# Designs tried in a protein design chat: VH-VL binders against Uncharacterized protein YLR179C. Part 10

Target 1, 201 residues: Uncharacterized protein YLR179C, of Saccharomyces cerevisiae (q06252)
Amino acid sequence: MSSAIVAKLNKEDIIKDTVKDLAFEILGELSVSYVDSDDIKLGNPMPMEATQAAPTIKFTPFDKSQLSAEDKLALLMTDPDAPSRTEHKWSEVCHYIITDIPVEYGPGGDIAISGKGVVRNNYIGPGPPKNSGYHRYVFFLCKQPKGADSSTFTKVENIISWGYGTPGAGAYDYIKENNLQLVGANYYMVENTTVDFNYDM
Below, E stands for the ipSAE of ESMFold2; O stands for the ipSAE of OpenDDE; V2 stands for 0.75 times the mean of E and O plus 0.25 times the DockQ between their complexes.

## First folded at step 2 (VH-VL)

Design t3b (from t3 with heavy chain A59Y; framework fv_temelimab; at its last look DockQ between E and O 0.04; V2 from the best seeds 0.00; counts 0 for: pae E 10.9 > 2, placed apart)
Fold by ESMFold2, look of step 2:
Structure t3b (fold): chain C 201 residues (1-201), chain A 122 residues (1-122), chain B 106 residues (1-106)
Amino acid sequence: as target 1 above (201 residues)
Amino acid sequence: QVQLVQSGAEVKKPGSSVKVSCKASGGTFSSYAMHWVRQAPGQGLEWIGAIIPIFGTAYYNQKFKGRATITADKSTSTAYMELSSLRSEDTAVYYCARERYYDSSGYYFDYWGQGTLVTVSS
Amino acid sequence: QIQLTQSPSSLSASVGDRVTITCSASSSISYMYWYQQKPGKAPKAWIYAASSLQSGVPSRFSGSGSGTDYTLTISSLQPEDFATYYCQQSYSTPYTFGGGTKVEIK
């Protein structure tokens, strides 16, 4: 299942644009769902209005032995396509950071991600500029280093380029800097064809 | 026609704060970045920071981090820039400017406010 | 931070002269943008995306360049062109402006 996930990420250039040269192994299925919508299925188009409240996020490992009860997980959400797929001046935009998520299994064998841990950056729903085309909204689940003090993790105070000051900086730099291990990914696509529902009327 | 109307001139003492407003009309507010740029008397232009109201958060020139706060109120189509711990060198005209990123040609400031003179004196 | 070096800082020229203003970026960028500012007024968008004229800009103005080196040219200077011209980049934050070129008409 991991090879299918990696193949899809490659097909959409997500590896090239966001993961770059990080070593990683996908250890499970990262499920993202919104109220009254179908589950995200690796690259689904989604209506912008359906993605404005924080989603329910769960992780189902392919093999539970790959995560121990002492592990802590981090969830990252990023948009590598700001302001558009062809212009990267604002890339990557940080949309969500949760750290210190405990490995606790529910009845279905999944780990609850949303609603657990410590929210470092509040969820910011997709808001691509009008007529900028589809933006990829990418979720990464990472394993934190054993015994890491998450208070020392990078603070992201500017969502543009995750505050690193270089176009294209984002999740890769955060993962590398904080010694995180990428173990899950999912994404969907949103375009903005209506600018009016939450804005200037 | 887009218009940006800024609040009036301010005279401030060193160590105080100023908050400048910029009300947009005649166009879309929340999906375009609103920038703040200042110009000291007889000097060039200096970028302070911006907000993209649809994202709800601001970003800054690191020179002003910790002193500048940029916010937006989408319901009134108004952006604000607050500068604290004022010094005499903060005397400048402060402009709001709308970034145009919609066009395939890239990004520039297509509309500017009239400017707000902030004078910081003893 | 990308520095923009604008030359000359000021110039004085006669009506009808061809005037060229240069702007060099410290690293390669996608496009340069230009503004005209008259005394006591806000800057006005003048040239966007290196070479496209903003609506209402006279055809005697042109822009060119790519990479790190860009120019604004006035083919036949007119008295109304008295102003300071600024280049600007929006490739990376912080966004930066050139130091300006003050154009004086003799």
Scores: ipSAE 0.007, ipTM 0.470, lowest interface PAE 10.9, mean pLDDT 84
Fold by OpenDDE, look of step 2:
Structure t3b (fold): chain C 201 residues (1-201), chain A 122 residues (1-122), chain B 106 residues (1-106)
Amino acid sequence: as target 1 above (201 residues)
Amino acid sequence: QVQLVQSGAEVKKPGSSVKVSCKASGGTFSSYAMHWVRQAPGQGLEWIGAIIPIFGTAYYNQKFKGRATITADKSTSTAYMELSSLRSEDTAVYYCARERYYDSSGYYFDYWGQGTLVTVSS
Amino acid sequence: QIQLTQSPSSLSASVGDRVTITCSASSSISYMYWYQQKPGKAPKAWIYAASSLQSGVPSRFSGSGSGTDYTLTISSLQPEDFATYYCQQSYSTPYTFGGGTKVEIK
């Protein structure tokens, strides 16, 4: 299952466009679900309207021994397709950051991600430009360094390129700078065929 | 000091559309999310949607089901909210409000427009 | 969406009184925000990040809370404090407001 997830991410150029050569050890399944919708399944399309409220997110490790109660997790959500798949002037766009998520197992063996930890960047749903094609909205779950104070983590003060000022910058730099370890991922796609935008790029 | 100045009051017939403008001055426009909030007479506040001008994407309350369109003109530092298929229930004061979205400690509306009354009546 | 329930919807108080307004969220959020609104005027930012006062807000105001439950307190009500107060969450879209609490003169 771990290899399958990574294979899918590679096939869809997500790794290439986001976390690149960072170490990526999938430790479990990252479940993402929106109200009145089925669970996200590695790249399924979603209606834009269905993704505007923060999703319910949980993580189910393949082996509980891989995460200790002392560990903290961080969740990242990013859009590498800004303003489109072929134009990355604004890439990546930061959509969600939660840190200091405790490792607490529910009765089903899952760890609640949403509703836990400290929200560093509030959730904002997908809003791709009209007729810009499908955008990939990617979730990364990371393990924080032991003893780390997430309040000292990089502050994303601009969602465009995560504030790094370089097109294509985002999750890679954030993960690297804060010494996070990738342990889970999921993603879906959204396109906008309804709403027009009037702005100069 | 940042100021948000909105367009004047509107009187509309049911089924028609209205477009309200919000011009920002005294600060940066493009990098702050501009939100639209309305308030029916004697009622509470309801979020309509938002836009980040530099990026150009807008976000909406699904309650409006595509009736609302939010746009921005960076060259004039003006945000727009258009509401179509107007109903009597859309009668309200419409506000634009700037959010300090990128400040992790300040995701609040620090500046508001003066409001635009939109009256929908036959 | 996250629903915010304010209590009470209205209250009557006298100058000098201690006033407490509560806001309960349907799910856990990071911070709550509060606004003051007077008749015929736009809302004004009042308390941000649950407990930080906006510039110009008197120190008799305070905010507290975490998770789902938040509170706005006026230690000693003054004449200029009679208004409607709204809590608001920006944890996720759609942003939502409480129903408001009207503080009236007794």
Scores: ipSAE 0.012, ipTM 0.528, lowest interface PAE 9.2, mean pLDDT 91
ESMFold2 (binder alone), look of step 2: mean pLDDT 91; pTM 0.934

## First folded at step 4 (VH-VL)

Design b10 (from t9 with heavy chain K98R L100P; framework fv_temelimab)
Fold by ESMFold2-Fast, scan of step 4:
Structure b10 (fold): chain C 201 residues (1-201), chain A 120 residues (1-120), chain B 106 residues (1-106)
Amino acid sequence: as target 1 above (201 residues)
Amino acid sequence: QVQLVQSGAEVKKPGSSVKVSCKASGYTFTSYDMHWVRQAPGQGLEWIGAINPNSGNTAYNQKFKGRATITADKSTSTAYMELSSLRSEDTAVYYCARDPWGYSYGFDYWGQGTLVTVSS
Amino acid sequence: QIQLTQSPSSLSASVGDRVTITCSASSSVSYMYWYQQKPGKAPKAWIYYTSNLASGVPSRFSGSGSGTDYTLTISSLQPEDFATYYCQQYHSYPLTFGGGTKVEIK
């Protein structure tokens, strides 16, 4: 199933536009669910208003032997299309960072991601500019290096270009400098179709 | 480079109208809402209203509805705010401010401000 | 209308002091925005989406909060930080600002 996930990420230029030449070994399925909404399924469009509250996130390894109780996971969420898919002067925009997520299996063989670990950057829902078209909102799940803890990780204080000050900088740079290993991904698309103000006369 | 350049200071009599301009450059004018905010001398910030330059549709703080008119000219990338029936309490610095619709900084760029003085 | 109340309205502090400014909303908001304004100048975007620093803002600044209670903190006040700080909500119209907190030299 990993080949199908990688093929979809490549088809939509997710890998080219975000993690580039980093090693990417999918170890399982990253499930992302928003309240009262369709599940995220590798690129389905979502209404902007449905995605403003933080989602429920779970990881289901293909093989439980690939992750042990000593491992810790990190979750990253990024928008490579800021302000649009054709203009990247604000890209990437950081939307969520959780580190030190413990590997704890639930009854269904999944690992809870949301509500676990240390939130470094609070969840920020999609906010694509008007008339900017669809933006890809990408979740990356990473395995942390042995012995690492939240005190050693880079803090993102400016979400635009992940604080690196270079258009297009983001998840790639964060993953590389913190020696993270990519093990899961999912994404969805949002466009801002609002034409007018939501302010009654 | 993004710039918002406003028209110069105005002195007006009570009962008259004033029209302040805000010329935008360095970005796609129609992709960002333009807001108007005022600040009376020594006081805080007060939101007047906004325009979507693409649609021309507006939103107004009820306090200014009926007196404020916000417009935009796409051909010159210029937004305008006209305030009618001026009173002494309308004496303030008037700012235009760009809104990327929930991205970035809220109001990420501001004009330099236009002082409007209402006096007899 | 969502009213924003800032506390204190003014404070005097020395270089090196820790300064905390609060902003209380009359009803829950999703995010808070902060602006820095120096005398005779337009406001400058300072903190967005509650806790994110705008470009060029020093790391001694931080923002936090949720629901109705939000804060801006300066961990070690510097001379260039003396200004008035305003909070703003974008949760609902009309958009509203706090009354401002003036940070003055002691």
Scores: ipSAE 0.289, ipTM 0.745, lowest interface PAE 4.0, mean pLDDT 89

Design b11 (from t9 with heavy chain L100F W101Y; framework fv_temelimab; at its last look DockQ between E and O 0.02; V2 from the best seeds 0.00; counts 0 for: pae O 10.7 > 2, placed apart)
Fold by ESMFold2, look of step 5:
Structure b11 (fold): chain C 201 residues (1-201), chain A 120 residues (1-120), chain B 106 residues (1-106)
Amino acid sequence: as target 1 above (201 residues)
Amino acid sequence: QVQLVQSGAEVKKPGSSVKVSCKASGYTFTSYDMHWVRQAPGQGLEWIGAINPNSGNTAYNQKFKGRATITADKSTSTAYMELSSLRSEDTAVYYCAKDFYGYSYGFDYWGQGTLVTVSS
Amino acid sequence: QIQLTQSPSSLSASVGDRVTITCSASSSVSYMYWYQQKPGKAPKAWIYYTSNLASGVPSRFSGSGSGTDYTLTISSLQPEDFATYYCQQYHSYPLTFGGGTKVEIK
């Protein structure tokens, strides 16, 4: 099951572009859903208009024993394709950071990710430039180091290059710098489909 | 490096027109809306309108409708704003500003400004 | 159109003071944008998407708010922070700016 997720991520260059050389093991399914839409299904296109409010995010481990009740989780959302798939001057763009998410199971055997923990960076809906094609919007769920003081995690004060000041920096650098362990991933694609100005406003 | 370089200062008589240019470089001109904003001496910022440089579609603040004309030349990566029937209250610094990262993200780069003085 | 009211219109404060600037919208907006303008210069992007600092903006600046009420805060005012700060909404056309808040150092 985890091998199918990893194979899809590899085929779509998610690993090459955003995970790079991080060691990881996918421990479950990361579900991302928007109002009146189906769950995200690894790389599906989404209408930009449907993604502007924060999504419901849940994680269903393949095996509950893989996470302890003392673990804390972090959710990251990034766009590696800024300003486009072929131009990376603004990459990566940080869209969401939640830390200190508790491992608490709901009735369906899932862990609520959205609405839990500490929001470090507010959700910013996809807003790719007009005529830039589809951008990949990638969600990573990570396990925090046991006993870590999340107040020491990197502050992302600029969404461009996650504030690192180096084009191309982003989720990889944040995960590595804060010793996070990648355990879940999902993504979808958005292109700017907003109608143009009308001449009269 | 993103740059927006505007044309030089102008002195105009009431009733005439002015056309200000804004040359863009360091990014894909057609991928971002270009906005025009003015600032009268000692006053705040006022949005005039915008253009999608790819389609040529525009939007205007109602205050300037019928007097302002915003255009773009994608072959030279240059946007233009023309204001007609000038009055003394049109004396201001006129700025072009690049839309940041697409829809609803604000302006990330501004031109240096063009002073337009309208006096008799 | 959405009107933005900034308060105060001007202020004088000492180095090291905490400074808070408010921006109130006439109707709810999703996000607020802030620009810094020094005399004789074009505005600069300062805070975008309510709370994100533009590149090179010192960490003593912060933005917050939701709905109709937004703030820009300087935790410990420095001499280089002398400027006028403008809020801006991009929720609906026409785009509008607040009247500005001029920050002067005593």
Scores: ipSAE 0.132, ipTM 0.672, lowest interface PAE 5.6, mean pLDDT 88
Fold by OpenDDE, look of step 5:
Structure b11 (fold): chain C 201 residues (1-201), chain A 120 residues (1-120), chain B 106 residues (1-106)
Amino acid sequence: as target 1 above (201 residues)
Amino acid sequence: QVQLVQSGAEVKKPGSSVKVSCKASGYTFTSYDMHWVRQAPGQGLEWIGAINPNSGNTAYNQKFKGRATITADKSTSTAYMELSSLRSEDTAVYYCAKDFYGYSYGFDYWGQGTLVTVSS
Amino acid sequence: QIQLTQSPSSLSASVGDRVTITCSASSSVSYMYWYQQKPGKAPKAWIYYTSNLASGVPSRFSGSGSGTDYTLTISSLQPEDFATYYCQQYHSYPLTFGGGTKVEIK
């Protein structure tokens, strides 16, 4: 299952465009669902209108022994396709950051992500420029360093390039400089054919 | 049609707290962030913070140093802004404002405003 | 935080005049929002994403700009246009507004 997820991410160039050469191991399934919609399934298209409210997110480890009750998790959401798949002058755009998510198993063996932890960046729904093609909206779940104080993590105050000032910067830098360990991922795609944002800059 | 109806004017003493409400209607309350903005008499606009009513996620202007608390009640489609340790400079009209297109960008609809007067 | 400076702070104009308001950001921003406010009333959405007119806004209004410099233009000022206009950025938290430009009747 881990191999299948990684293969899909690679096929869609998500690894290349976001976390790059970071070492990671997928430890479970990251479930993302929006109201009145099916669960996100690694690259399915979603209507922009259906993704504006923060989703319900949970994580199901393949092996519970891989996560201790003492561990804390961080959730990241990013768009590497800003303003488009071929033009990345705004990439990556930060859409969501939650830290200090406790490892607490529900009755079904899943860990609740949404509604837990400390929200560092509010959820921002997809808003790709009109007729800019499909954008990949990627979720990364990370394990925090043992004993880490997330209040010391990098503060992302500028959603463009996650404040790093370099096109293409975002999840890679955040994960690396805060010593996060990527353990889960999911993504979907959205295009905008209805709302003209007129993003000519 | 979208409507944001806020609670009435308040007169408060320094050091006390005020809680302003904003009842939303005419749209899916949980699909858009709700912002709070204030305007001192004769002055400009100042962003206080925002909440995603669905997730409860919040963002604040650090200028308020934790004095502001924004909450939302999904069951009543009502957002709240509480400001504690009130000072005279907190005297202002406080607005709730609906986020544009569910992002965290701008505001397409505003409440009528709530005057909060802080005086000894 | 990103500071927005509007120019001018106030102006006097006549009906039919072309009016231009500028908003300068202390650093580059992605888009600019504009709001219209009349005395004793809440602000109204006027321009979003730099150049898109909000619902009900007349076509005599327009917005443009990029980077640090943005403008709101009224091609032919009408009586109902006398108001205060504010620019607003969302590029970085905290969200910030310009100081406002009051358009007064000459």
Scores: ipSAE 0.005, ipTM 0.506, lowest interface PAE 10.7, mean pLDDT 91
Fold by ESMFold2-Fast, scan of step 4:
Structure b11 (fold): chain C 201 residues (1-201), chain A 120 residues (1-120), chain B 106 residues (1-106)
Amino acid sequence: as target 1 above (201 residues)
Amino acid sequence: QVQLVQSGAEVKKPGSSVKVSCKASGYTFTSYDMHWVRQAPGQGLEWIGAINPNSGNTAYNQKFKGRATITADKSTSTAYMELSSLRSEDTAVYYCAKDFYGYSYGFDYWGQGTLVTVSS
Amino acid sequence: QIQLTQSPSSLSASVGDRVTITCSASSSVSYMYWYQQKPGKAPKAWIYYTSNLASGVPSRFSGSGSGTDYTLTISSLQPEDFATYYCQQYHSYPLTFGGGTKVEIK
């Protein structure tokens, strides 16, 4: 079902706006679940308030032979729509980076992603500005090059444009500079629908 | 480049009112809440209130309720904070501060501050 | 109202020292923000979303924490780090700041 996932990402301009000309093959399903909420299903809208705590993330390979115990995975989360879908002067915004995730199959045949590996950037929940419309929050799961030195993966200090200083820079640049292989993706949409102020006065 | 430029220092008599301005540039004025914070000598930072410049809706710290009025003028990208019934303890530097980024609310840019001195 | 308590209120340290200041909230908050303020100047955004450095902030600074306990650390203090640091919560209204920690280089 890799073609169906890629088709959905292309239809919603996720590939064009994030990973661009990157050659990749989706090797499984990336599951993202927030507490007491609908599972993330390639672009469903989510309430902003439901997404502020870090989600539970799992990866289920289509073919277990494609990932071995010697492999390590990296998870990236990005917002390509900062400050809005039509204005990208702060894009991409880095929301989460985990590296060195071990490939360990659970009883259900999935690999636990959240709670494993080394957190480089702590989870930051969606923060679309008021009146900016829907933002796409995109998760990429990558396979690390074999024998990669863990110490070469560093925190993104400035989350705006992933610290690259160029509007639109982000996950693509991080993937390329660290020789990562994209193997999974999922995304959801959030808009800021909060009332102006929720202050008991 | 984002800039917040405030009006100059004021000296006021007890019982009068002061109105401080904050002119914004370098971003879409209506997209981010504007906050007002003060700092009295020997005290820390104290939140006064905020305005959504798009809707005009406001929120105030209960301590300033009935005395502070925050407004915004979209045509000039300028926010205002008026404080009435001034007392000597209102002597402080008053800052405007821009909301950072959506739900995670923080102040990414601050005005230079306006010293308001209340004396007889 | 969420009260933020910073400790210490002031400290003196030597260049090259590791400095840690803490911010304790009276109830759990999702994120903490930190500001640097030098005498006679407006506060500057310093750390946002608990652990992210604002543009131009040197890498010797770091932030961490969750729930009610948050910290700002300077790994190797420099003369330019002389300032007062304030934490701030944006979890609930009214918005509140810590009392500040004044860092003076001995």
Scores: ipSAE 0.292, ipTM 0.736, lowest interface PAE 3.9, mean pLDDT 89
ESMFold2 (binder alone), look of step 5: mean pLDDT 93; pTM 0.947

Design b17 (from t9 with heavy chain Y103F S104T; framework fv_temelimab)
Fold by ESMFold2-Fast, scan of step 4:
Structure b17 (fold): chain C 201 residues (1-201), chain A 120 residues (1-120), chain B 106 residues (1-106)
Amino acid sequence: as target 1 above (201 residues)
Amino acid sequence: QVQLVQSGAEVKKPGSSVKVSCKASGYTFTSYDMHWVRQAPGQGLEWIGAINPNSGNTAYNQKFKGRATITADKSTSTAYMELSSLRSEDTAVYYCAKDLWGFTYGFDYWGQGTLVTVSS
Amino acid sequence: QIQLTQSPSSLSASVGDRVTITCSASSSVSYMYWYQQKPGKAPKAWIYYTSNLASGVPSRFSGSGSGTDYTLTISSLQPEDFATYYCQQYHSYPLTFGGGTKVEIK
């Protein structure tokens, strides 16, 4: 299953445009669900208006022995297509960071991600510019290094290029500097189809 | 490098009209709404209206509807705001401001401003 | 129309002081935006989505709030921070700004 996920991310250039040469140790399925909407299924399009509230996120390991109660997880959400798929001068844009998520199994055998841990960057919904086409909104789930000090994880103050000041910088740099291990991923696409000025004037 | 460059200061008589320009560069002009905001001397900021440069559709603050006309020229990446029937209370610095939809829900870049003085 | 009320309208403070300015909305908004304006200059984007700093804004600045009440805080005021700060809502049309808070040196 992990090879199918990695193959899909490669086919859509997500790996090339975000995490690059980082090793994938996909340990399970990352489920992302918005209220009253279709589930996120590795690249399906979503209406922009349906994605403005934070989603419910869960992780279902393929093999529970791969994660212990002592492990902590981190969730990253990024847009590599800012302002568009072909122009990355503001990429990547940071949309969400949660760290210190405990590995606690629910009745369905999944681990709750949303509502757990420490929110470093509050959720910001997709906001592709008008006429910029589809943007990929990518979630990465990472395992934190054993014994990581929670205080070392800080907020990304400038969400443009994740504050690194270099177009294209983002999740790759954050993952490397914090010694995170990539264990899950999912993504969806949004384009801005909002009606032009719904203000009656 | 995103840049908004506005036309120079104007001195106008009451009853006349003024047309201020805002030339955009460093981004795709048709992808972001352009707004116009004014500031009277020593006072706060007041939203006039906006245009979608791709469609040409506009929205106006009701206070300015009928007097303000906002337009855009795609070929020159320039937005315009024309205000008619000028009165002394229209004396203000007029700004164009770029709307980056979804990322800020506000204005990420502003023009330098154009002072319009209305006096008799 | 959503009205934004800033408090105080003006304050005098010394370098090193902790400064807090508030913005109250007449009805609930999802996010608040802040701009810094120095005399004779255009406003600059300062804080967006309530708590995110714009590029180049020093970390001594922070934003917080929800619903109708929002704040901008400067943890240790510096000489370059003397300016007028404006809040803005983009929740509904017409777009509106607060009246501004002028931060002056003591």
Scores: ipSAE 0.161, ipTM 0.691, lowest interface PAE 4.4, mean pLDDT 89

Design b2 (from t9 with heavy chain W101F; framework fv_temelimab)
Fold by ESMFold2-Fast, scan of step 4:
Structure b2 (fold): chain C 201 residues (1-201), chain A 120 residues (1-120), chain B 106 residues (1-106)
Amino acid sequence: as target 1 above (201 residues)
Amino acid sequence: QVQLVQSGAEVKKPGSSVKVSCKASGYTFTSYDMHWVRQAPGQGLEWIGAINPNSGNTAYNQKFKGRATITADKSTSTAYMELSSLRSEDTAVYYCAKDLFGYSYGFDYWGQGTLVTVSS
Amino acid sequence: QIQLTQSPSSLSASVGDRVTITCSASSSVSYMYWYQQKPGKAPKAWIYYTSNLASGVPSRFSGSGSGTDYTLTISSLQPEDFATYYCQQYHSYPLTFGGGTKVEIK
């Protein structure tokens, strides 16, 4: 199934626009669910208002032997389309960082991601500018180097360009600097179609 | 770079109106709401209202409804705030401020401010 | 409307001190935003989405909180930190600000 996931990410330019030439071997399915909403299915559109609370995230490895109890995972969420898909002067925007997620299997053979580990950057829901079209909100699951002290990982104190100060900088730079390994991904799309100020009247 | 440049200081008589401009550059003007905030001398910040520059839709703090009119000109990337029936209590610095993103209203850039003085 | 109460209204502290400013909302909000304003100047975006530092803000600043209680902390106060700090909520209309906290360095 890993080839199908990678093929979808390539078709929609996710890899080209975010993680580029980083080694990427999908080890499982990254499930992302928002309350009272359709599950995220590699690029389906979601209502902006439905995505403002942090999602429930789980990882289901294809082969349980590929992740050990000694491994730790990191979750990254990024928007490569800021301010729009065709203009990237503020890209990527950092939406979520969790580190030190333990590999603990639930009864269904999945690993809980949300609610585990250390939140380094609090969840920020999608906020695409009006008239900017669809933005891709991309989740990357990474394996941390064995024995790594995550307190030494890059601090993302400015979400614009992940604090790197270069348009297009973000998840690629963070993953490379902290020697993370890409093992999972999912994404969805949001467009700002709100009727401005309808609640003021 | 993102910049918001406001018109110069104004001195007005009670009962008149004032129109302050805010010229935006360095971003897509129609993609972000523009807000207006005022600050009376020695006092805190007070939200007046906002406009979606693309649609022209506006929102106002009830305190200013009927007196404040916010408009935008796409061709010049300029927002305006007009306040009518001026009183001495309207003496303040008036700021424009740009929304960060659509759903969460964070102001990432502010204009330099326009002092409006209204005599007793 | 959601009322924001800042505490303290003013403080004087020495260079190197840890300073904490609080902002309490009359009802639960999703995020808090903070602005720094120096005398005679426009406010500057300082902290957004509760805990994220704006461009150019020194790492000695941090923000935290949830629900009704939010804080801005300066770990080691510097002379350039003299300013008034305002919190703001963007949960509902009308948008509201706290009364401000004046930080004076002696």
Scores: ipSAE 0.155, ipTM 0.701, lowest interface PAE 5.4, mean pLDDT 89

